# VH-VL binders against q0atu2, part 3

Target 1, 119 residues: q0atu2
Amino acid sequence: MLDKKARIRTSREYRNVFEKGKRLSGRFLIIYYVENALDNNRFGFITNKKIGMAVIRNRIKRQLRAIVREYQGQVKNKHDIVLVARAGIGKSSFEGMEKDYIAIMKKAGLFARNANKID

## First folded at step 1 (VH-VL)

Design c2 (framework fv_daclizumab)
Fold by ESMFold2-Fast, scan of step 1:
Structure c2 (fold): chain C 119 residues (1-119), chain A 119 residues (1-119), chain B 106 residues (1-106)
Amino acid sequence: as target 1 above (119 residues)
Amino acid sequence: QVQLVQSGAEVKKPGSSVKVSCKASGYTFTDYWMHWVRQAPGQGLEWIGYINPSGGYTEYNQKFKDKATITADESTNTAYMELSSLRSEDTAVYYCARGYDELSYFDYWGQGTLVTVSS
Amino acid sequence: DIQMTQSPSTLSASVGDRVTITCSASSSISYMHWYQQKPGKAPKLLIYTTSNLASGVPARFSGSGSGTEFTLTISSLQPDDFATYYCQQWSDYPLTFGQGTKVEVK
């Protein structure tokens, strides 16, 4: 689970990331990201109906939050980051999503080159 | 059943503007993004832009950034596209199409609106 | 912008033939979508995210590919399949389409 302070909560906050942010795509994920004026990172998650039924979308959202939480300490501070799940993510393993997340965050320059799980 | 119903054909003079509507039914309007695509007579498909009705965020093909304005009215489940400073090269069938930001594939299309620009 | 090129631009085929259409991207892309369009009609989604059949699309249609080369295959062409086919990339904005491949009667 992510702390409340580490979550993007409002439609207005999501829209700011889409309007001002940069975009980078991976195999199962797209991220939109922008620097914020806070002392911490915030994450948002989008799973559209094409991914599958609510049960599948909720599972994916839960798994993505778990991955983000595990690698939270490796993310460069002061960013708002929105993860958008692609339709193909429903057929991915947890490990597959994790690898895609690490790869895309490194490409974006938001991750340390030697990213590790938070213990 | 999902339907996208567009306004009727228009004949316009060079330099004028036109506003095409796309009324959605059979689904929750704010759950999907609405894209606009044009097709000149006998030619291929060209993407213009999209709107996310839930937040009003828009993204445009740079080619259309100062020509097209995309809006949405959530109360009437209707998306609009206005084209300004019309030229003969803007003669085309204009389609609205329902899609997703993360994958941007179009599962339902409007029937198309022919816009003819002639003196 | 990512440039999409389809090959061939036109092909002549007979009912029962195996038809293959290729789409080449100017740079590596994540997914390819395919549409069918008949004269006077809006395009219809056939394949999304490279290899998934859209609802109601016959199993004779299939998609494959990765990187810069993607393929749409019709395993046994039927009369209803004479149409123009378009590929569309999903990797970056602006979204771009191939120029189209017209499948016509031999």
Scores: ipSAE 0.007, ipTM 0.569, lowest interface PAE 9.7, mean pLDDT 86

Design c2a (framework fv_daclizumab)
Fold by ESMFold2-Fast, scan of step 1:
Structure c2a (fold): chain C 119 residues (1-119), chain A 120 residues (1-120), chain B 106 residues (1-106)
Amino acid sequence: as target 1 above (119 residues)
Amino acid sequence: QVQLVQSGAEVKKPGSSVKVSCKASGYTFTDYWMHWVRQAPGQGLEWIGYINPSGGYTEYNQKFKDKATITADESTNTAYMELSSLRSEDTAVYYCARDSYEFGDTFDYWGQGTLVTVSS
Amino acid sequence: DIQMTQSPSTLSASVGDRVTITCSASSSISYMHWYQQKPGKAPKLLIYTTSNLASGVPARFSGSGSGTEFTLTISSLQPDDFATYYCQQWSDYPLTFGQGTKVEVK
């Protein structure tokens, strides 16, 4: 899991990213991102009811947090980033979600090309 | 269908500048990074840099940092690469290439190339 | 910068031959991409992320490798395959290419 300080936790913090941030769409993910004034990056995760029942949405959230955690060291410091799962993500493999995350973060200029921390 | 169409060949004098264009069609221009790569006659490929057309963020090969300027115009779906202070060593075919969405920094579509010749 | 060295620089082969091109990186890298270039043409993507065939690329092409050593293999060389091949690392900026391997008629 991501540590508390690396998570966006309040509605106000989410709204700040949506209102001030830039948006970039992937196949399974949309990111909203803005530079923060903190010492670290913070991540938020949104899964809507179109994805499926709560058990599916919670599984997707856990898988996305695992992906973000794995590639945490490759993300440029001082950003608030919200990942919004698109309809259809529930049919994607873990590999498909990981692939989309890497691609979208690189496109946003937030991410080093080599995201692997262990091979 | 995805297509990248570059501007025509240029002949320039040493010390001048050149600006090459790359017009994109067949996809959402702001969804993909655009890279620039050059190839001197009979030589290999050399990466210059890229631009994210969404927001204009750029990264350059350090060798080109003070020589190349990459820009993008979303209203015309066109990327540009300008080289300043041209030398004979800058004679090359210059390519724009689209960054793959699957895994970034993979050049899935290429422009046809623009020959820039620097001679006195 | 990550230095990429291809072996051999030039390779003479006959139609039907199995051809292997090696790319060595000066540092361990995660993934390698491969491109084919014919005279007077832009490069064409062959293989991305070490072993995945790009769309429309014939199944005779394959890629493998890890760490510092990667290979491109053509299982049964065809006339259309006489070209120059380039590897490209995906690990660190600046992006770097091998010097190229020219596959020519024996």
Scores: ipSAE 0.006, ipTM 0.565, lowest interface PAE 12.8, mean pLDDT 85

Design c2b (framework fv_daclizumab)
Fold by ESMFold2-Fast, scan of step 1:
Structure c2b (fold): chain C 119 residues (1-119), chain A 120 residues (1-120), chain B 106 residues (1-106)
Amino acid sequence: as target 1 above (119 residues)
Amino acid sequence: QVQLVQSGAEVKKPGSSVKVSCKASGYTFTDYWMHWVRQAPGQGLEWIGYINPSGGYTEYNQKFKDKATITADESTNTAYMELSSLRSEDTAVYYCAREGLDYSEAFDIWGQGTLVTVSS
Amino acid sequence: DIQMTQSPSTLSASVGDRVTITCSASSSISYMHWYQQKPGKAPKLLIYTTSNLASGVPARFSGSGSGTEFTLTISSLQPDDFATYYCQQWSDYPLTFGQGTKVEVK
């Protein structure tokens, strides 16, 4: 679970990230990201109805939050980042989603190089 | 109904520039990113780049970085692509195409195309 | 860049035939999109994210695949299906398309 200060909560805040942000696609995830004026990072999560019923979408959101929380120390500060799950994310394992997240964040240049390594 | 309507055919001389327009209707223009794709006569599809219309962020195929400029005007719901230093090999049909959020770089709506002919 | 190769480049078929078009990527990709293009017209989205049918597309079209090998299948070819088909990878920039497969009358 992510702290509430690290979460994008309102539709207006999501809209801001989509309007001003950059976009990168991975295998199961798309990220939209923009630098913010805060002292911390904020994350948002979107699961499309094409993924399945609310129970399945909520499970995927929970898993993505767990992944983000695990690696939050690696993320360059002062960014709003929205993770959008692709329709086919249900084919992925938890490990698959995790690897996709790491790959996308590295490609976006959002992981702090050597700043907060996880052993 | 969702539509993308492009400007008409252009005939240009080598070394000149061309600016193609793409007017969106039937949806909120700033909710979807707009891509540009070209197709030379009898050839396949080649991706040029895209724009996020609300923020103005652009991404280009490296091949077109020095040649294409993509812009958007939110007040008129119109995207533009300007191609500079035209050569005969730039003769092609140029398409604008909308990327659906759910489709993630799948182009769900296309303009009708604009033929740009470069000849002396 | 991820190179997309379609096979065959051209195929001749008759109405009622089962048609399969293959798209091979030079590296593993997330998903494949498929488009249909008729002469003088813009491409039309057929399949998105490998296997999902786009709105208004007949059920005879289907997509499958993973990794580097993806296929588009038309279960029973209709006269309206004679066209050129393009695959598009959904993994990395620049976005790339296959060279196209022309389905023509035998």
Scores: ipSAE 0.007, ipTM 0.570, lowest interface PAE 11.7, mean pLDDT 85

Design c2c (framework fv_daclizumab)
Fold by ESMFold2-Fast, scan of step 1:
Structure c2c (fold): chain C 119 residues (1-119), chain A 121 residues (1-121), chain B 106 residues (1-106)
Amino acid sequence: as target 1 above (119 residues)
Amino acid sequence: QVQLVQSGAEVKKPGSSVKVSCKASGYTFTDYWMHWVRQAPGQGLEWIGYINPSGGYTEYNQKFKDKATITADESTNTAYMELSSLRSEDTAVYYCARGTEYVDSETFDYWGQGTLVTVSS
Amino acid sequence: DIQMTQSPSTLSASVGDRVTITCSASSSISYMHWYQQKPGKAPKLLIYTTSNLASGVPARFSGSGSGTEFTLTISSLQPDDFATYYCQQWSDYPLTFGQGTKVEVK
């Protein structure tokens, strides 16, 4: 589960990301993203009826939240990011969604660089 | 039961303007973008632009940015496209098409029946 | 602009034939959509996101592809399938369509 502070909550906030943000598509996901004036990142999640029945859409949304939560420390600060699940995501594995998320976030330049450590 | 119903055929003189309407029903009008696509007689499909009725944001094909103006009226669930300075090459069937619950819809899942605009002297 | 080129422009086929239409994009794209249009009618969505069948579309239709090359296949052509088919990309603006492939009776 993501903290309430890390969630895009209002229709106005979603509209801001869509109207002013950039778009990048992956195999199963589309992201829309824009820099915010806050001290943290916020995420929104959209699963439409083309994916399948409510049970499938709820599972996908839950899995996407888990993926975002796992990698939130790697995301460059001060961004509002909306994840839109594409119709084909309903047939994807969790690992497939995770790999797509990582690939699209790297392509967007949203993953922070890490210092390499030698142990 | 989603329906997009367009206004009737128009015959116009060169240099005039025309405004085509597309009335939506069977869904929440502001949840989907409305696109406009044209098809000249015997030719293929050409995208003109879209409007997001929620907030009124528009995007145009550069080819049409000085030709077409797309608007929407939430109170009547109707999208409009106005074409100015008509030339014979603007003769085409103009379609409205619904494209998304979200920004940058990936499909046109419902189409209007089309409006034939004929420009002749 | 991403240019979409369909091959062939026209195709003559008989009922029961396997028909394949190709769409080539001038730049790599994530996915392709396909529409069917019959004379005097608006286009109808057939395939979305490369390989997914739209509601009510028969299982004889399938889509595949990646990068710059995408295909629409009709495994066993039926009388209802004589129509013009268009591919469409939504990877970049402006949105673009292929020039169309007309499937005609042989």
Scores: ipSAE 0.012, ipTM 0.568, lowest interface PAE 8.1, mean pLDDT 85

Design c2d (framework fv_daclizumab)
Fold by ESMFold2-Fast, scan of step 1:
Parts: C-alpha cells; structure tokens; sequence
Structure c2d (fold): chain C 119 residues (1-119), chain A 121 residues (1-121), chain B 106 residues (1-106)
C-alpha cells in the first residue's frame, strides 16, 4: 500500500515527470523519473487501454503497486517516478513484472547494485 | 466501433465565426482528451489545442489562444471548436482526434473525417 | 516551441525498396509518434511511443530513435504505402508535427 504522499495523482504532476524526466524502457515497463524537491519519493502508474480489458489493467496496476511498495526502501530518495505498462505486460507473470522493475531501476541508477545481498 | 464524426463543410466571410462539431461514439467520451488539428491546402498538420471532457480543462497552442475556443458537451458526447475573426489564412481542413491521458499512449489514435472551412471574400 | 524537421521532404521509391525517413527535434524529446496520411483522408496512427506498431499496421513498418533523432523505416515498400508521413512530439506544448515526408512512386 502506498501512502497518499508517495503517489503522483494529477495529470499536471504526471506531465511534469514526462516533460523534465529521463526515460528508460524495459521488457514490460517504461519508467520516467526526475529528482523532486520533496523529502520523499512519489510513484505514478499508467496502465493504458492498449493492455487489455479493465479487469486486466486493474490487476496489473495492483501488482505494480505491490512491487513498488516491496522495494520502496531500495529506491534513492527525492524522486518522482512514473511506471508505464507496455502492451505486452498482459502476458507477463508477477515474477516477470518484478524482475523487469528491478532491472530497469538498477539500470537507471535508482537502486544499489547489490542491495540486501550478503557476499 | 470507435468513431468521430464531424460537421459538414463551411464557407465563411472574413471577420465571421464558425463552430465545428465532433461527435464521439463507441467509447466513454470522458476517458479521452479531444484535440483539434488543422491542415491548410497542400500544407502540413498544425495543432490547435485539446480539451479534457472530464472537468473541461483546455490547453491551447499560444498562436490560437485568441482565435479558437474548444468546448465539450458530455450529455451529447460532442466536442466543439469555435474560430472567431476568420481570415483567409484560416482556410483549412480541421480535424478532431482523441488521445488518452496516459503517457506513452497519448498518441492521437482515432481521427474525425475532417471539416473543410473556406474563408473567402 | 520544439521544431520538428523531417528528411527528406519528398522521396521517390519503388515497390520492394527499403525506405527510411528521419525526424529531427530542436531539443531532446522522450518519444515520437508517426502518422500516415493519404490524399483526401485524415491522418492514421502508424507508430506510437517511438517503436510500437498501432493496431492493424503491417510488420514492415518500424520506428526507432532517442534524444533528437528518430526514424521510421519501411522494410519492403508496398503499393499501399505511397503516402505522406508525419512525426509528432508531445514532450512540450505546443504539440508539433514535422512538415511531412511524401513517399511517391519512382
């Protein structure tokens, strides 16, 4: 569950991230991200009608929020991050979405390479 | 099926106004933004503005802010664009087109057939 | 405003040719949309978000690019592909289109 403060909620807020942010594409996800002037991270989620019916889109959105929440502590603070689900995400498993999220966040430099690993 | 149907061709005198309609069907009207784009004879595409029918927010190309007024009527699933103080350079085909509020899918995926507005002396 | 410049403005090609058209933005943009327009008809969405094919668009069409340089490629031109192609950005207002590239028969 993400608190209200940790969520991007308005079209204008989403637009700011798109206009000023950096973009990275994964297999099932695209992220847009920009540093903010707040003390916390904010996340947005876009599940376009191209993905499929409302039931599928709502499931994907819930699963993405759960993934983001689980890895929240590993994300560099003070960022606005929007996750955009690609059309192919409807064919992915929860594990597939999770792996893609971790991969793109690491590639963006928003995660530590070996966070929570004991070597 | 998703469809946008525009009003018919108009011939107007300089200084007059014209109001073009765009009737949407086959989808939830308030789920999509409605854009207006014009194309002068033999020329390219020029964006005028959009309206979010949910709440009525409008965004205009600064060039058209004193020329165009975009509105929407949810009860009839119809978007409108009014052009005022018409000049000969406003002669063009005017298109309505829908887009989602979703980044990465905010392309104009369905277009109306176009309305030719001719401004002549 | 972000200025979009397409190259070439006109391209003569034969059926079976590989056709590439470019779109240059005056500043870095996140992604590009591409539209196809035939005479007397409304534009049709061809490619969205730089590289995704719109519904019903044949696999011979592809898009790529990032930053300020984007391309639309037709791997093997078909008779149905003679048309004008437009790129479009939505990174900033106003939304802007390229001037168009007309693909005509040789």
Amino acid sequence: as target 1 above (119 residues)
Amino acid sequence: QVQLVQSGAEVKKPGSSVKVSCKASGYTFTDYWMHWVRQAPGQGLEWIGYINPSGGYTEYNQKFKDKATITADESTNTAYMELSSLRSEDTAVYYCARSLEDFGYDSMDVWGQGTLVTVSS
Amino acid sequence: DIQMTQSPSTLSASVGDRVTITCSASSSISYMHWYQQKPGKAPKLLIYTTSNLASGVPARFSGSGSGTEFTLTISSLQPDDFATYYCQQWSDYPLTFGQGTKVEVK
Scores: ipSAE 0.005, ipTM 0.558, lowest interface PAE 11.2, mean pLDDT 86

Design c2e (framework fv_daclizumab)
Fold by ESMFold2-Fast, scan of step 1:
Structure c2e (fold): chain C 119 residues (1-119), chain A 121 residues (1-121), chain B 106 residues (1-106)
Amino acid sequence: as target 1 above (119 residues)
Amino acid sequence: QVQLVQSGAEVKKPGSSVKVSCKASGYTFTDYWMHWVRQAPGQGLEWIGYINPSGGYTEYNQKFKDKATITADESTNTAYMELSSLRSEDTAVYYCARDYPESGFDLFDPWGQGTLVTVSS
Amino acid sequence: DIQMTQSPSTLSASVGDRVTITCSASSSISYMHWYQQKPGKAPKLLIYTTSNLASGVPARFSGSGSGTEFTLTISSLQPDDFATYYCQQWSDYPLTFGQGTKVEVK
């Protein structure tokens, strides 16, 4: 799980990222991202009703937090980043979500370009 | 089904420009990024850049920033690459290729059939 | 830029042989993709993200590796496999390819 300090928590903070941030779409994920004035990165997660039932949405959120946590050290400092799950994500494997995350973070210029799974 | 069809071979003089087209069919054009790669005669593959047809964002190999301009026309499902100030060293087969199965993985599938650009006096 | 070096540059083999092609990167990379190219044709995707076979690729092809050393193996060479093979790194821009390995009939 992500540390409290690394999470976007309020609706106002989410709104700021959507209104001022840049947007990139992957196959299963959309990210919105903006530089912040903090000394750390913060992440937000959105799964809408179009994904499926609450049990599926909650599983997706847990898996995305795990992915973000695993690659936390490779993300450029001082950014607020919101991950929005697309409708098709419910049919994706964990590995599919992970690969999509890496791809879009690299394209956004937010990631060390040699990022890979460490295990 | 999924197909990329490129324009025909070109013979150009040094100093001129050429514009190569890549017509996509069999899939939603704006769902996948399009890359351009060249291959000089008897040589290996060299990446030029890509375009996201949804919105037109481009990324270039620094080596080609002053040489290549990549564009896309959503209304005709066609990607273009223009090469300027042609030199003999630009003689190569130029390929377009779709970033599949997921944009941003920098995978090339399928490839267009290639366009031979010959620069000679 | 990440330099990719393939070895061997050319190899001669017979149908039924086990063929191994190595790709070495000048720095650690995330994943490797592999392509097959036949004379006069565009390249075709064989393997993506180091070890996953592309659609329609026979099971005799396999990929492995990590860090700076990656391999493509053909367990039992078939007539359709005489071609040039290219590795491509998925790590940093610009994207770079190996110089190619030509698999020729012995």
Scores: ipSAE 0.007, ipTM 0.552, lowest interface PAE 14.0, mean pLDDT 85

Design c2f (framework fv_daclizumab)
Fold by ESMFold2-Fast, scan of step 1:
Structure c2f (fold): chain C 119 residues (1-119), chain A 122 residues (1-122), chain B 106 residues (1-106)
Amino acid sequence: as target 1 above (119 residues)
Amino acid sequence: QVQLVQSGAEVKKPGSSVKVSCKASGYTFTDYWMHWVRQAPGQGLEWIGYINPSGGYTEYNQKFKDKATITADESTNTAYMELSSLRSEDTAVYYCARGEDSYLGETHFDYWGQGTLVTVSS
Amino acid sequence: DIQMTQSPSTLSASVGDRVTITCSASSSISYMHWYQQKPGKAPKLLIYTTSNLASGVPARFSGSGSGTEFTLTISSLQPDDFATYYCQQWSDYPLTFGQGTKVEVK
């Protein structure tokens, strides 16, 4: 889904976001975010064992990547953003996760005013 | 209880292809990723790639992107790795190994197949 | 790619010796994992996430480290410990291994 350069891949980079970043919670998602020194945004995804079995966690991670990809153009440039799935996300619909993502990104001030799905 | 059993040794000519199997038992096959690692004679370990059997998503070491194709069959709990356009430098023992989904550096291989020797010679 | 350099490449030791193997990464690593390999056999997990002992592994094995320097220690070498040891990282793509350290009889 996301280009390699748009993904946080190293534990070093994840730790930087957790240690220096701001945190906001939604219904199904928590985001941690910090400005980076790059020319692009990078996204990370964490689905822990509290969510359920690996099959469920992998499905959620794929769906979250798809949502992030779809709204990529709405996100303010030069941020590292980590999405952490909350335990209840396994019972959410795709649309429910999408709605929560939009709401939390707007609350964080990371989305453009009245951000909409990119088509 | 957990076992990964690989197919037997292969001797192949340059330019041919080979498909190695890895049959998993003792756990839910779709709950773990299956990685492939090779070891040339007398050399160290080199990561090839992995498959998530749940959905078939694959990622490859860039070095092997045009060489290896990894697949999985959920009905038989078997992962496969096919190597194309074989050259003498592909001679190695190929291992399958089980790992969890993690990008935080926590991925390690708790179970390994016994290895399959692939020899490429004229 | 993160390059992993093990030191020493070969180590001669006697039963009862304290053995230390280092793994130096070209960039900071979150966690280091260690494997033991005997001739003709698949690698066996020894230590995961830097300092956790794998199931069934004797307590004489231990791991430590952070940043770019990680160590595997065998507190009192036993006959079964003569083998090649590999470090492994997955902190950055692609997953890489050290070149190996062979622990052989003196």
Scores: ipSAE 0.006, ipTM 0.573, lowest interface PAE 9.7, mean pLDDT 86

Design c2g (framework fv_daclizumab)
Fold by ESMFold2-Fast, scan of step 1:
Structure c2g (fold): chain C 119 residues (1-119), chain A 122 residues (1-122), chain B 106 residues (1-106)
Amino acid sequence: as target 1 above (119 residues)
Amino acid sequence: QVQLVQSGAEVKKPGSSVKVSCKASGYTFTDYWMHWVRQAPGQGLEWIGYINPSGGYTEYNQKFKDKATITADESTNTAYMELSSLRSEDTAVYYCARVDTEYSGFEPFDLWGQGTLVTVSS
Amino acid sequence: DIQMTQSPSTLSASVGDRVTITCSASSSISYMHWYQQKPGKAPKLLIYTTSNLASGVPARFSGSGSGTEFTLTISSLQPDDFATYYCQQWSDYPLTFGQGTKVEVK
């Protein structure tokens, strides 16, 4: 589970990331990201109805949180990052989502180390 | 294929309002911010403001705050700019122009509408 | 506001000439964009992020600069290049343009 401090919580905070952040699109994910003035990273997750029913959206959210948590230690400090699931994500495997996340985070320059898993 | 098409020329009286439209096609409307820029006859370019169509956030040149209102309708891929309390000094060609937000916060206006002439006269 | 001043405001040149337009910012900026505008038409992106040519722009156009001084150069002016050129910054709000440089037939 991501700690409360590691979550983007308010609509205003999400809006700030979209307004001032950069955008990168992958196959299944779009990220919007901006440097913050805090001592930690914060993540937000958006799964809209175009993905599918609540059961599918909840599965995707759970899987994305697991992926983010897995690679948390690789992410450069002091960023607000919002992950937006694209409509096609429902057809992806967990591994497919994970690879897309790694690719887009590397492209964004947001990984401080190689994108290898850490325990 | 990728284009911005603006509404036609308007002739307005002082004190009235005008609403100019900018219809986007050939790309994902919400992936780009939409800016508005004006040009008075024989003069240079002046930035009015922008909207992020995805989030609805707007940013204005302070000079136009309380005069310009920028909106977007995702269902029709159309951005709007409304000017209130028109004066003769508002006579200008008004352009919409898109900005990609990817890789940088300093992206150029890579696609422009054809412009809408707004004439304010009694 | 970051004030953008172009020099010269008007330039007379002949086909084949080397043309240089300067844009000076009142404070340091990260990147400069340049646009070309012909009478009755919308501006067209020419150069972005100081030195990158926009798609379809001929190689005779080049941009350079840093800090407060930036330049647009046309190595060998062609008939299609008689136009007004604008520089633009987005380092701070509000976004600002130079006043324009009109390149006219000599």
Scores: ipSAE 0.032, ipTM 0.601, lowest interface PAE 4.0, mean pLDDT 87
Fold by OpenDDE, second read of step 2:
Structure c2g (fold): chain C 119 residues (1-119), chain A 122 residues (1-122), chain B 106 residues (1-106)
Amino acid sequence: as target 1 above (119 residues)
Amino acid sequence: QVQLVQSGAEVKKPGSSVKVSCKASGYTFTDYWMHWVRQAPGQGLEWIGYINPSGGYTEYNQKFKDKATITADESTNTAYMELSSLRSEDTAVYYCARVDTEYSGFEPFDLWGQGTLVTVSS
Amino acid sequence: DIQMTQSPSTLSASVGDRVTITCSASSSISYMHWYQQKPGKAPKLLIYTTSNLASGVPARFSGSGSGTEFTLTISSLQPDDFATYYCQQWSDYPLTFGQGTKVEVK
């Protein structure tokens, strides 16, 4: 489970990311990211009804948390990052989500460009 | 009206490159992924890859990973596909087609360009 | 890759005939899409997500199926229906099409 200090929790924190952050879209994810004044990164996750039923949304959220946790140490520090799941994510495999996450984080400059996905 | 308009037919020599364009109109360009599909003469349909114009994410059919490069210009609502190191086997009609992955979990190609014939011959 | 096999490859029929085209997937898929293509034209969406008619498609067209077996049916073939039909899966990458079924005049 993602550490509490590494999670965006409040509506105000989310709004700050949406209002002041940059936006990039990938295959299955949209990320909003902004620098923070902390010594750690914080991650937020948004799944909506477009993805599917609550059970599906919860599954997707768990999978995204797992992915973020796996690569947390490789993300540039001092960022608030919100992951918004796109509707098509329900069709994706875990590996597909992971690939998309890595790709979009690289494009955002938040993940090392030379990092490779392990299949 | 909602449509995809592709660039004109191309005749190329082996080893050369070609860049096909696909201009979208009548809808929000970034709400749809743009896919490319080819059809060799008298043959079926083969998926090449796609781009998400919103952010520029791309994914390719492994068969075309070294053949095709897909890009998009959001400012002009235009998607591009460049084919490199052309061979006679690359002779085909190339189609762009949109997919709405933002609002549905399972999407078809609901809009197609008119196709661009690329002929590769010595 | 998920291979899509259509049956038959060619179908000769007359106006008014009931026509059925099958598409078999090498692996279980969630949904099947169907396209109609006429000579010199781009494919046109016909059926999406197995059984939904695309906009403007006549009610004589229908789709069904699940798992690995899917079917496109034309209840009463019309002159405008002579074309090549393709099935397509979106369950796994790469996206793949059936080889096509040409419906021609008997």
Scores: ipSAE 0.006, ipTM 0.619, lowest interface PAE 9.8, mean pLDDT 90

